VHH binders against Radical S-adenosyl methionine domain-containing protein 1, mitochondrial (RSAD1). Designs and how they scored, part 20

Target 1, 237 residues: Radical S-adenosyl methionine domain-containing protein 1, mitochondrial (RSAD1), of Bos taurus (Bovine) (a5d7b1r34to270)
Amino acid sequence: APGSQRAALYVHWPYCEKRCSYCNFNKYIPRGVDEAALRRCLVIEAQTLLRLSGVRRVESVFFGGGTPSLASPHTVAAVLEAVAQAAHLPADSEVTLEANPTSASGSRLAAFGAAGVNRLSIGLQSLDDTELQLLGRTHSARDALQTLAEAQRLFPGRVSVDLMLGLPAQQVGPWLRQLQGLLRCCDDHVSLYQLSLERGTTLFTQVQQGALPAPDPELAAEMYQEGRAVLREAGFR
Short names: E, the ipSAE of ESMFold2; O, the ipSAE of OpenDDE; V2, 0.75 times the mean of E and O plus 0.25 times the DockQ between their complexes.

## First folded at step 12 (VHH; framework vhh_7n9e_1)

Design V3 (from U1 with T58I; at its last look DockQ between E and O 0.79; V2 from the best seeds 0.00; counts 0 for: SAP .67 > .668)
Fold by OpenDDE, look of step 12:
Structure V3 (fold): chain B 237 residues (1-237), chain A 121 residues (1-121)
Amino acid sequence: as target 1 above (237 residues)
Amino acid sequence: DVQLVESGGGLVQAGGSLRLSCAASGFTFSDHYMFWGRQAPGKGREWVSGISSSGLIILYASSVKGRFTISRDNAKNTLYLQMNNLKPEDTALYYCARVTSDSSGYRFDYWGQGTQVTVSS
């Protein structure tokens, strides 16, 4: 079948440094990962899909999934080169990589840039250390802000951040203050994600057992509404 | 015999969502790249999304990027297409397609009957 001339490519990195308490996706903790083998697979599959589809122009490439920032810059470079060999990858194409603060040193971020990444999506999730611990994250709010600052230095105007809402015991006021604080040091995009309790996750079990309060959907809704308003007022989205 | 059976189509208003399924049988689903395609009235077939055997690489047509999500469940031999923020121009017969590999390379070799998606203004 004929295909579109223009396309977007998504590259899934299936490994996380640590599984988040809320995540039920098929992600793995690296245990002696053969990255070379994975690299080969990604390269072959990317080229295969592109050539089969007849895509002429790749407008965007997104490295997502678990923690793509755990991939070596060499792997990222290899995939992007493979894409460029199979289709036109213009210099103005958006190449985004999801990054976790704990795996994103300045030198590593710079290396991703050298590999062809031109946008970062920082999964900071919260600027509250208690919330971060609740989510099973290993980075602190301080780490997150440091990563954000470095990312912005290296990728000015091309750094997005993810912020979660609707966490157990989370309140609208404190959350809004987090958002407002974040906006003072963010200049590109902020994505708001409502927590969804998924069966089989640590967080689900904790809530079910009464160790944590159930998230309040009404508060979550309020957070989202107020958050969107704050973002709009600040010139975001 | 190889079979691909699509379901989940219907009539929705613009901005609405649908989730399509493609049930595969008669072959080792996990060994094949899979695609979703569509054919709008008066137009030819076009692919909208593809997924590698491993699921690690996904391709979207620019027209559906950010709105459609392709996924696969190899345990269920099922391909999915989550369609959000649907537009009238998305109206089409949606079908899944299998990719096979042989000495000559990769090609499409089987298509489902399709499921109708209609998006009203």
Scores: ipSAE 0.877, ipTM 0.965, lowest interface PAE 0.3, mean pLDDT 93
Fold by ESMFold2, look of step 12:
Structure V3 (fold): chain B 237 residues (1-237), chain A 121 residues (1-121)
Amino acid sequence: as target 1 above (237 residues)
Amino acid sequence: DVQLVESGGGLVQAGGSLRLSCAASGFTFSDHYMFWGRQAPGKGREWVSGISSSGLIILYASSVKGRFTISRDNAKNTLYLQMNNLKPEDTALYYCARVTSDSSGYRFDYWGQGTQVTVSS
């Protein structure tokens, strides 16, 4: 079966640095993590799934989930070595790691590169400090821009970012300026996604209680349309 | 008795989405690696996606990467497959499969009856 010989691997890092106000992961933010035990589990499970599947070639590996940049680079290296032992992992395979600015210092990013990561996905969400605080992020807009600059220096042509739209009280003009500033710092891909208020999150409760205004769907639609136009003008998909 | 019951299939147009469920009973679901597989008319079975018992390692056949998302809810003994951007070549009977271990290693030992997915062009 042709599809059964080639595959993509996803590694879900289970921990976050801080619970995001809009994320409903059902896991405690741990105060003590036995990373050696977790590393052994990830290695065993990756090898087992690959052997069961009969996969001969792994075309991509994606480290995602909570905050994968909290993982030691040794854990990333161990998983990639386990994949290469169980199947062929070509030198041109995309190996992506999701990172956030607070755990993605230049030295850590370089260490992830040495471990085998060749593409970054930066969970930026916003370049406005008030919006970052609203979303429960632990970094400032300045930290985010510094991290983006370091990421592009270390991973030229291989840095993507996410920018959120439709936040309470957001305005089209200031948001488009964020996007335009981001394009000066990004050289691969920019994802635009709309805030979804999920029940059980801090942000949903604040809107429900009237502490924050409800997102405006007409404004969010305008932001998306204008944002797509900006991306196309700059040559992004 | 071990049971695996799939649901959520149906007829959709190309580009559409479906969410499949696999309800498990008669065993400790959280101890087992699980796969989704499919079988098109007149063809053999092929795997589509697999997930480890912990849910921390996930595998996708290259033909479905970026379009399909496997997940599990160990508290509800349920395996899921979210299928987006469906294509006519995704038309098949979709089934979940249980992995077991014995002295010879890990192997597939139980399959559900499947749920039909039909994607019109």
Scores: ipSAE 0.761, ipTM 0.917, lowest interface PAE 0.5, mean pLDDT 85
ESMFold2 (binder alone), look of step 12: mean pLDDT 83; pTM 0.817

Design V4 (from U1 with S101E; at its last look DockQ between E and O 0.84; V2 from the best seeds 0.82)
Fold by ESMFold2, look of step 12:
Structure V4 (fold): chain B 237 residues (1-237), chain A 121 residues (1-121)
Amino acid sequence: as target 1 above (237 residues)
Amino acid sequence: DVQLVESGGGLVQAGGSLRLSCAASGFTFSDHYMFWGRQAPGKGREWVSGISSSGLITLYASSVKGRFTISRDNAKNTLYLQMNNLKPEDTALYYCARVTEDSSGYRFDYWGQGTQVTVSS
């Protein structure tokens, strides 16, 4: 029928461990989560959306949203089974889960692998503890590096990471050192993305009210250009 | 009565971005799955993205994967499509579509008039 025969499916975990100072996703921090009910909802909605679309093949599934590494691996497995029942999910489809260091111990990462995840996206954001505090992250740079090492052991060649640029008071030199250090332990992809001050976030309010300096767009552009050069020289895209 | 009103279209250079909105009224928006579709000149209609009633599941046609993001704000009865890295091939009339459930299952039952997106090379 008209429309796509192939599609990508995204599963948006609705809870965060802590509200990020820069992210305007979900506000909910779990205290009591009925995960069995959520699992049933995710299963039903994925199958229904696939049926409506007429998609025959799901080429990728991405578990993202708030903090998807807070989900039970059983929930991930149930959703993947539901997708496979509703459409063709090839064995080599990319199944990615976003993880952060506070909820992504090695045993949990292995359990996600057993549930069907074959690629990780690690939300590092920064390897500087001051920057992590500014971003409202609950982990240290050391935690982030430990998680990355365990992820790479379990998912060799299939771990991507991200690094933010354009943070208040950030400087090109120190930031490039973070990137270069990260490249020594990366094995798939590094995402560079510029901070975008979103209305309704803690970080936006702090900049608006003068508690933090506004990001410099020219400095951010320089960081991006220099960072892309470092990535290209190291063989990343 | 049921209304779906799209906005946010326009002319944009290749590589640019647009954000489409679909304002819904006359029904309980949060009970419905929603899709964005498009129709290019001389072509049939095709869907590009869908979203579940809760917003927890989203689906993207391969042609827009990684470039388009569907979202909804159930409190404001509004559906969105963020379109990044636009290509001339994305030039089309974009419309939102409502899904309903009856005794026979789920089906599309209402479409908006659409908003034109034109991407110059």
Scores: ipSAE 0.756, ipTM 0.918, lowest interface PAE 0.5, mean pLDDT 84
Fold by OpenDDE, look of step 12:
Structure V4 (fold): chain B 237 residues (1-237), chain A 121 residues (1-121)
Amino acid sequence: as target 1 above (237 residues)
Amino acid sequence: DVQLVESGGGLVQAGGSLRLSCAASGFTFSDHYMFWGRQAPGKGREWVSGISSSGLITLYASSVKGRFTISRDNAKNTLYLQMNNLKPEDTALYYCARVTEDSSGYRFDYWGQGTQVTVSS
């Protein structure tokens, strides 16, 4: 069937270093991952979809899912090369890679850049160590800020940050201060994500068992509303 | 016999959301690339999204990027299309399509009857 000549490609990395307490997605903890095999699969499938669709121009490629920053830069490069072989991948195409602070050393980030990545999405989620622990993250707020600084050095103006809201026991005031602190060192994009308790997750169980308070949807709404206002005031979209 | 049956369409206001499903039967669903396509009034068919057999690679037409999400559940033999922030120009008959591989390569070989999506302004 005919279709658009322009398209966006999404590449899912199915592995995480650690499962977040809130995540119910189909993600796996890598144990003896055959990355070469996965690389081959991604390359073939990317080319196949592009050729089937008749896409002439790829406007964006997004590496997401689990923790794409765990992929070797070589794997990322191979996928992008495959894309470029199947369709036109202009230099100004947006090539984004999701990265977690724990797996994103400066040298590794630089290598992703050399591989063709030109935008980073940093999943820091919080600048509060207690919250990060609650979420099952292995990085600290300090780690997050260090990663952000390095990312911005390597990808100036092309670093997005994810911040979560509506966590158990989280309050509007402290969260806003957290956001404001983040904005002092961020200059591109901030994505606000409201926590959703999903059945089958560690966090859901903890809340159900009374170990943690249930998130307050009203507070979450307030956080989002005021957070958006703060972002607008700071010149963020 | 190969069957693809779409559902989930309907009337929705601009900015609204719909989730389409495509129930597959008569073949090994997990072995096939799948696509969503649509046909608007007075226009030809166009694909809007594709997904690899593994589900690791997804493709989106520029017109739906950031708004539509394609996914699959191989255990349920079902293809999904989550459509958010719908626009009047998204109004169309939406259908799923199977991709097969033969000696000549990859090609579309089966289409569902479609489900109507109407987005009002």
Scores: ipSAE 0.870, ipTM 0.963, lowest interface PAE 0.4, mean pLDDT 93
ESMFold2 (binder alone), look of step 12: mean pLDDT 84; pTM 0.833

Design V5 (from U1 with L56Y; at its last look DockQ between E and O 0.78; V2 from the best seeds 0.81)
Fold by ESMFold2, look of step 12:
Structure V5 (fold): chain B 237 residues (1-237), chain A 121 residues (1-121)
Amino acid sequence: as target 1 above (237 residues)
Amino acid sequence: DVQLVESGGGLVQAGGSLRLSCAASGFTFSDHYMFWGRQAPGKGREWVSGISSSGYITLYASSVKGRFTISRDNAKNTLYLQMNNLKPEDTALYYCARVTSDSSGYRFDYWGQGTQVTVSS
């Protein structure tokens, strides 16, 4: 086996709290999930893949997929322990968990930290309550800001957020003000994502049926370029 | 009759993208862990990415992290590798590999014939 093979590991949590109106890949929204069975599956699969690969060192672990902040912190800890048993997992490796504000209270965030998470990716999408409703998010803008503030207190310099652009009826000015307000609360990374209308989603159907205006791709491009300029002026990558 | 058939290779400029597919037949695809590997000219084989049978766990060699994405569609019996920001050192024959279990544990037991990826500067 190679003496220093290095890898990144990704864990896909298969369940969501609620189906988002724009997502076409994660379609499982069960309640009463048998988490113990899922935990055993994740542990076995992570160890098996690592052993087959001959990986000596895991540089990063990313918990993503549906709504990984719905997982118990015990499941996260069990997976990380399994990784460390199958390969070297340095104490300062990046361990990222994607979180939504509705399932990521401050006490839960602290518990994820105790389980081994050291970086958060907050699924913010918008700081406008009407936009959040259109996207099918279950949190308010106020909830999002509270979670972000607590996350930055618990994980200083290690919190990233995402913000969507190109939503139906969105305007450049108001959106840039959202971004600028967000930058006063961020200390690591901001991802700008353009909405993509995918067949089979609620949002695609609403636009197709005329219930919402079609997104304007020229406006989205302007928003992206202006948003990148704001990020660079503020010292973000 | 077990078959793994790769496709999607070709010639691409550095910085470009390709999407590889591995069509599986003759076995229950969803029961198997799968890997993508590659072999550059004059070099030994190396793995680049792996995926569990459920798809819940994926693994990436550090040389391809952030550039390559493995996925599977168990309903279509197909494994994928999305390759972005390709570099000349990614030039290789790319093949998918099946994992099976026996009394000694998990092992690789079948490989496809491969699809050539050539990245020019």
Scores: ipSAE 0.759, ipTM 0.920, lowest interface PAE 0.6, mean pLDDT 84
Fold by OpenDDE, look of step 12:
Structure V5 (fold): chain B 237 residues (1-237), chain A 121 residues (1-121)
Amino acid sequence: as target 1 above (237 residues)
Amino acid sequence: DVQLVESGGGLVQAGGSLRLSCAASGFTFSDHYMFWGRQAPGKGREWVSGISSSGYITLYASSVKGRFTISRDNAKNTLYLQMNNLKPEDTALYYCARVTSDSSGYRFDYWGQGTQVTVSS
C-alpha cells in the first residue's frame, strides 16, 4: 500500500532495572538478557517495516519503553545503522533516547552520542527523594540533577526531562517549588505527566490497602494548570 | 479464513480522540507485522502506522507522528490505533492490514473492510 515518504520510528526497549511502582507496561528486569539476540531482532524489524512501507526519509527515531539507557551503545548504533541502510536518515533527524539517571554515566551518555543519539529524555520523575522512593525509583534527586547536568553538557539544548504530578500526598505548593527548581537548571523541554493508578501495580495495591492516600484528582488538575503556567512563563511551552 | 474486522470509528470534533481496534482471526496473529491504513474521500489508500511482530518497532507517517499510537495485544489477537488530537484531515475510512512473508519477501495480503472516522471542524 502507498504511504508517506516521511516517517518516524519508535524503538521499544523492553527492559528496566527495576519495575516502577506505578508502571503496568510490559517491561522486564534485565537478568540474563541476550542483548545480541534483541539487537538482531530490532535491526531486522526496523529494516523490514521501513522497506515494506516504502519510507524514503526517517525524520525521527525514538528509543523508549523500559530503560533504553540500559542498552549498549553498540545496540543503539546498530539499530540506527540499520535504519540508515533502509531509508534516508538525515543528520538533522531527531534521534532521542530515554535515559534513567541510575544508568546514565557521563561516559555512557557520550557513547550514545557517538552512536548517533542527538537528544536525551531524562526520566527523573521527581526531585524529591521521598517521592522517588514512592515511585520505586532507585535514583536520588541528587543523581537526577547530576545526570541532567552531564546530559546538558553533552547535548546542549537537546535534553528533555520528565516530571510527574498527582502523587499520593503530593501538594501543589511543594510540587511547584520542585518544578521551579528544575527550571533553574533545565533549558530545553519539560514534560509533565499525571500519575494514573493502574490495577496490578504496587502503588495501586498500596493505595487500595490504605498504606498510601489516594491521589487527589483536583490537586493533580491544579498542579497541571499551575505547572503549565509556570512553564509558559519560563518560555518552555 | 483470514479475517480482519475494524471497529471504534465515529464522529468526533477536532482535537478529540478515538481508539480503533482490529480483531484478527484465521491466522497466527503474533507472527505477522500489522499496519493501519486509511482512505480519505477522493484520495488513495495510504498507510499511517505499522508495528512489528514483536511490537518492539513501530512506524508512523509524519502526518500522524505524536498523535497516533499503534499497539497490539497478541493474546487477544487485536491491533489498536489510539488517535489523539484528531484533525479534519484525518477523516477517512481506516483499515487494518496484515503483512505476510514468502519467498518473494514481505507484502500486504489482507485488509479489513474498514471503520469510518469523521472529524468535524
Scores: ipSAE 0.872, ipTM 0.964, lowest interface PAE 0.4, mean pLDDT 93
ESMFold2 (binder alone), look of step 12: mean pLDDT 84; pTM 0.830

## First folded at step 13 (VHH; framework vhh_7n9e_1)

Design W1 (from U1 with S101E R107Y; at its last look DockQ between E and O 0.91; V2 from the best seeds 0.84)
Fold by ESMFold2, look of step 13:
Structure W1 (fold): chain B 237 residues (1-237), chain A 121 residues (1-121)
Amino acid sequence: as target 1 above (237 residues)
Amino acid sequence: DVQLVESGGGLVQAGGSLRLSCAASGFTFSDHYMFWGRQAPGKGREWVSGISSSGLITLYASSVKGRFTISRDNAKNTLYLQMNNLKPEDTALYYCARVTEDSSGYYFDYWGQGTQVTVSS
């Protein structure tokens, strides 16, 4: 098909460990995973899409979706090889894998590096254990910081983390201290994003039922602005 | 009979968002890879995004990476394109395209009539 010579490819790993309380996309819980069959499917589908598109160069590959760090490194390698056979995948193309702290041991992270991953995105969300429980996360703040340290050792300068703002009952001061604490142990990028209450999630229901206070959008805006200022002062973008 | 019907186009300011839909009928939607393409006035057709039949692999032209998101709902036989941070150069007729498979491989065989997207400055 007529189109772009350059493209980005996204690989959606369909499984999560647990469903998060705020995310509509975590509906794929394992019920028996035949990873060899899934690997074959991903390989065929990536090659087919690339050949149909006429793309000659893949600028980036992103492994996301549920919990991509649950995939075997062999699956990641097979998909990247399939991409390289169907189009040019330069050695400097960005290959990102999303990882969560509970499934991303240092040996697994190193194996993903050997498979061709060169950047990590760690879904931290919060360094406050109460907030993590509210979000339905299965890890503690301590677990998250341990994983971050190992990731930075293995991928120096190439680890991004996320921090959420606008959670129910969140306050600017304590949240900024949380961000500042995170910056002591980050070496690349921190993404700030505001919670969006999605219908059909546990968190939306709890707010609707009055079990949790509604997020304050003016407070969230202040948190974002102050958080961006903290990031800029610390030399982050 | 195979039908692909696009909707959701319109006039939007630069920086705005639109969500396009492509309603499919007359075939088993979940068996087919799908693409969104576009055609600007006086220019040739180009694809902007593709999605595998399972939805597990998606592809984005570099010009729309990070701004557009393709998705599908196989239970509703519907393909979607979420377009964010729209630019005037995104102004085009947007259409969905069906891919089919035979013994020789995969190829495009049906296109919708399209829905117009106009992005003003």
Scores: ipSAE 0.761, ipTM 0.919, lowest interface PAE 0.6, mean pLDDT 85
Fold by OpenDDE, look of step 13:
Structure W1 (fold): chain B 237 residues (1-237), chain A 121 residues (1-121)
Amino acid sequence: as target 1 above (237 residues)
Amino acid sequence: DVQLVESGGGLVQAGGSLRLSCAASGFTFSDHYMFWGRQAPGKGREWVSGISSSGLITLYASSVKGRFTISRDNAKNTLYLQMNNLKPEDTALYYCARVTEDSSGYYFDYWGQGTQVTVSS
């Protein structure tokens, strides 16, 4: 069957250092991961899909899933090379890698750049240490800002940051201040994500058991609206 | 016998969402690459998204990038297509397709009957 000549490729890294309290996705904590085997698999599967589809041009490659920044830069490079062998991967193609602050040292980020990554998506989530702990994140707000600074230095104008809203006990005022603080050190892209309380997660259980208050959807909506307004005013998309 | 049965189609307004499912039977689902394709009125079939056997690699036509998400549950022998921000141009019969491999390489060998997706303006 005929297909699009242009396509986007998504590469899923299935491993995380730690499962987030809110995450219900199929993510694994690596225990003796054979990265070489995984790399081979990713390479073969990427090429197979591309060749089968008849895609001529790959417009974007996105490394996401668990914590792609845990992958070796060599693995990322191998996948991108495989893509380039199967289809045209222009220099202006968007190659994005999701990164968590905990696994994103300056040297690693630089190595990802050398591997072919040209955009970073930083899983910051919050600039509040209490919220980060609530979310099961292992990095601090300080760590996040340091990672952001390095990312911006290495990938100027090509860094996106994820900020979560609608957390248990989260208030509009403090959250907006958090956002505004982030905007003082970020001039690229900020994505706002509303927390979705999912069954089977630690956070869900905590809320259900009364250990944490249930997220307030009205406050979340207000955060989103006000947050978007702040972003627009600041010139963000 | 190999069976692919699509469901989840329907009539939606522009900007709406649908989630398609493809129930597979008669073969080892986890061993096969799978695709979603569509055929609009007066047009030929086109693939819109593909997924590797493991599910680790997914492919999207540029026309659906950022709006559609392909996934699979190998335990349930089911392929999914989450379609968000649907547009009138997405109106088509959507079908899932199995990829097989022989000595000559990979090719499509089975298609479902399809499920109709209609997006009104």
Scores: ipSAE 0.867, ipTM 0.963, lowest interface PAE 0.4, mean pLDDT 93
ESMFold2 (binder alone), look of step 13: mean pLDDT 84; pTM 0.836

Design W2 (from U1 with R107H; at its last look DockQ between E and O 0.83; V2 from the best seeds 0.82)
Fold by ESMFold2, look of step 13:
Structure W2 (fold): chain B 237 residues (1-237), chain A 121 residues (1-121)
Amino acid sequence: as target 1 above (237 residues)
Amino acid sequence: DVQLVESGGGLVQAGGSLRLSCAASGFTFSDHYMFWGRQAPGKGREWVSGISSSGLITLYASSVKGRFTISRDNAKNTLYLQMNNLKPEDTALYYCARVTSDSSGYHFDYWGQGTQVTVSS
């Protein structure tokens, strides 16, 4: 059956460094992970999906999921080699890896580059230490800025970040100042994500039980609208 | 008997979102790679997204990249397609398809009846 000859591939790394209070993805860094077995699985599954689809050209590969920067660079290289064997993976294809500031040292980022990664997505979430603790992140704002600086040095013009809005007790003014400060450190793309309180997460329970105030949807909408305006004025998409 | 039952289609305005579900029964869902395909009026069938049995690898046709997200819940025997920023050209009958393996390798062997998605201008 006819189908697309061009496709995007997503690789979901199943492990997180630590469970986030807002994420409906409950994983951790298990002691004794058999990464070689996981690498073999990822290779086989990527090649099988590509064969079934009839795809001839892979335009992008995205390493995401939990904390893909916990994967060895060898695993990333093996998957990319498998993709290139099953389909055409042009040198100008976008190969993105999501990185967590606590697991993405400069030497590890460079090794991911050597493995074939050419874009980074840095999971900042916030530049406020109280908000980071609320979200269950293991990094500080300082760690995040250091990782961002290293990422920009190694991947100039090819680093994106995300910033969450709609957190409990967040206000438009202070949040916009965070965003504006971030734009002085970014060189490609900023994603604005509204917090979604997912059932089964720590953050949902804390709000449900009254330990934290509920996020304000009207403020979140204003934050998004104002944030998009700031991004547009700065030349971001 | 193998059954694949799609739901979640409907009429939506351009720019809108829908979430499709495919309920699987009569086989071990977690052993199978799955695809979403679609067929627009006057056009042939095309695949739009695929997912490995573990859910760790997903594939998207270039026309839906960044707009569609395939996922699965192996505990619930259900395949999903989240469709965002829908366009009129996404109007089609959407169906899920099962992959199996035998001595000839991996191939498609079962399709659902489909759920209609209509995107108005």
Scores: ipSAE 0.762, ipTM 0.924, lowest interface PAE 0.5, mean pLDDT 84
Fold by OpenDDE, look of step 13:
Structure W2 (fold): chain B 237 residues (1-237), chain A 121 residues (1-121)
Amino acid sequence: as target 1 above (237 residues)
Amino acid sequence: DVQLVESGGGLVQAGGSLRLSCAASGFTFSDHYMFWGRQAPGKGREWVSGISSSGLITLYASSVKGRFTISRDNAKNTLYLQMNNLKPEDTALYYCARVTSDSSGYHFDYWGQGTQVTVSS
């Protein structure tokens, strides 16, 4: 394989504070995580892959998976340093970290920035507390907005927000209002995600048992279409 | 004997999706870094994605970033490549490759026979 290739690196943080009701990914709830050991592993594996591949330039690094914002900024810094040692990591490379509001204090966000993160992806999911509870999230809409504000302050123009649609009992009108409300306080990237009910999840079971109504795919489709229209009108891609 | 057997290839239209699998046998799969590579007609082999032994680190060539996802199931000794938004330029024989380590360091030592992916315009 030829050298001097450009590449993107993905770093998976396998831990969450709490499993979301809709998530069936292999995520772990940390019980005394040896972060130092994990950090060493991530560093070694990142460098090994990069050296094996002969990558010359890393264009992007993405910290995702469970809740990367639970990682210490030191861990993030160590991984990025390792990347930079193995390949060229330009200053203008996109370094994104997924963050949940619950684990994303202003000080932590700032520390991630200092570590080399230059873009945040905020797992907001909803601005409705009932929906957030339904999703098994531990943050409130207020928390989410506070996190967003801090993120925007620290990473101006480089914040992505995730908003879900197609939740049980969710209606197009209220959801659109939610989106519009979000857009009044967000001028960065917004990603719309349709809920997918996955077997083995709490939410799936609740729907199956009749505790929650099944999501309406037609409403979800309508939300997506109208949501996209709203985003376009607001200047979002 | 070390074996890597790819499957999941086929003919798809541009914008379509395929999911490739690489079944590994004859070695401790979880101990090895794995890669997906491809060879287009008249071109040399190129890697497109790599994954660490643990699966915690994945690497993507810029040409497939955002479209391809590499994953592994160590319990099933299987490597996967989810390919979305396929393009005609993705047409190639796709193969999985094992990485080994010895006194000389890390290097590729086994390749599968490959599975053909053809993306039509």
Scores: ipSAE 0.867, ipTM 0.963, lowest interface PAE 0.4, mean pLDDT 93
ESMFold2 (binder alone), look of step 13: mean pLDDT 84; pTM 0.832

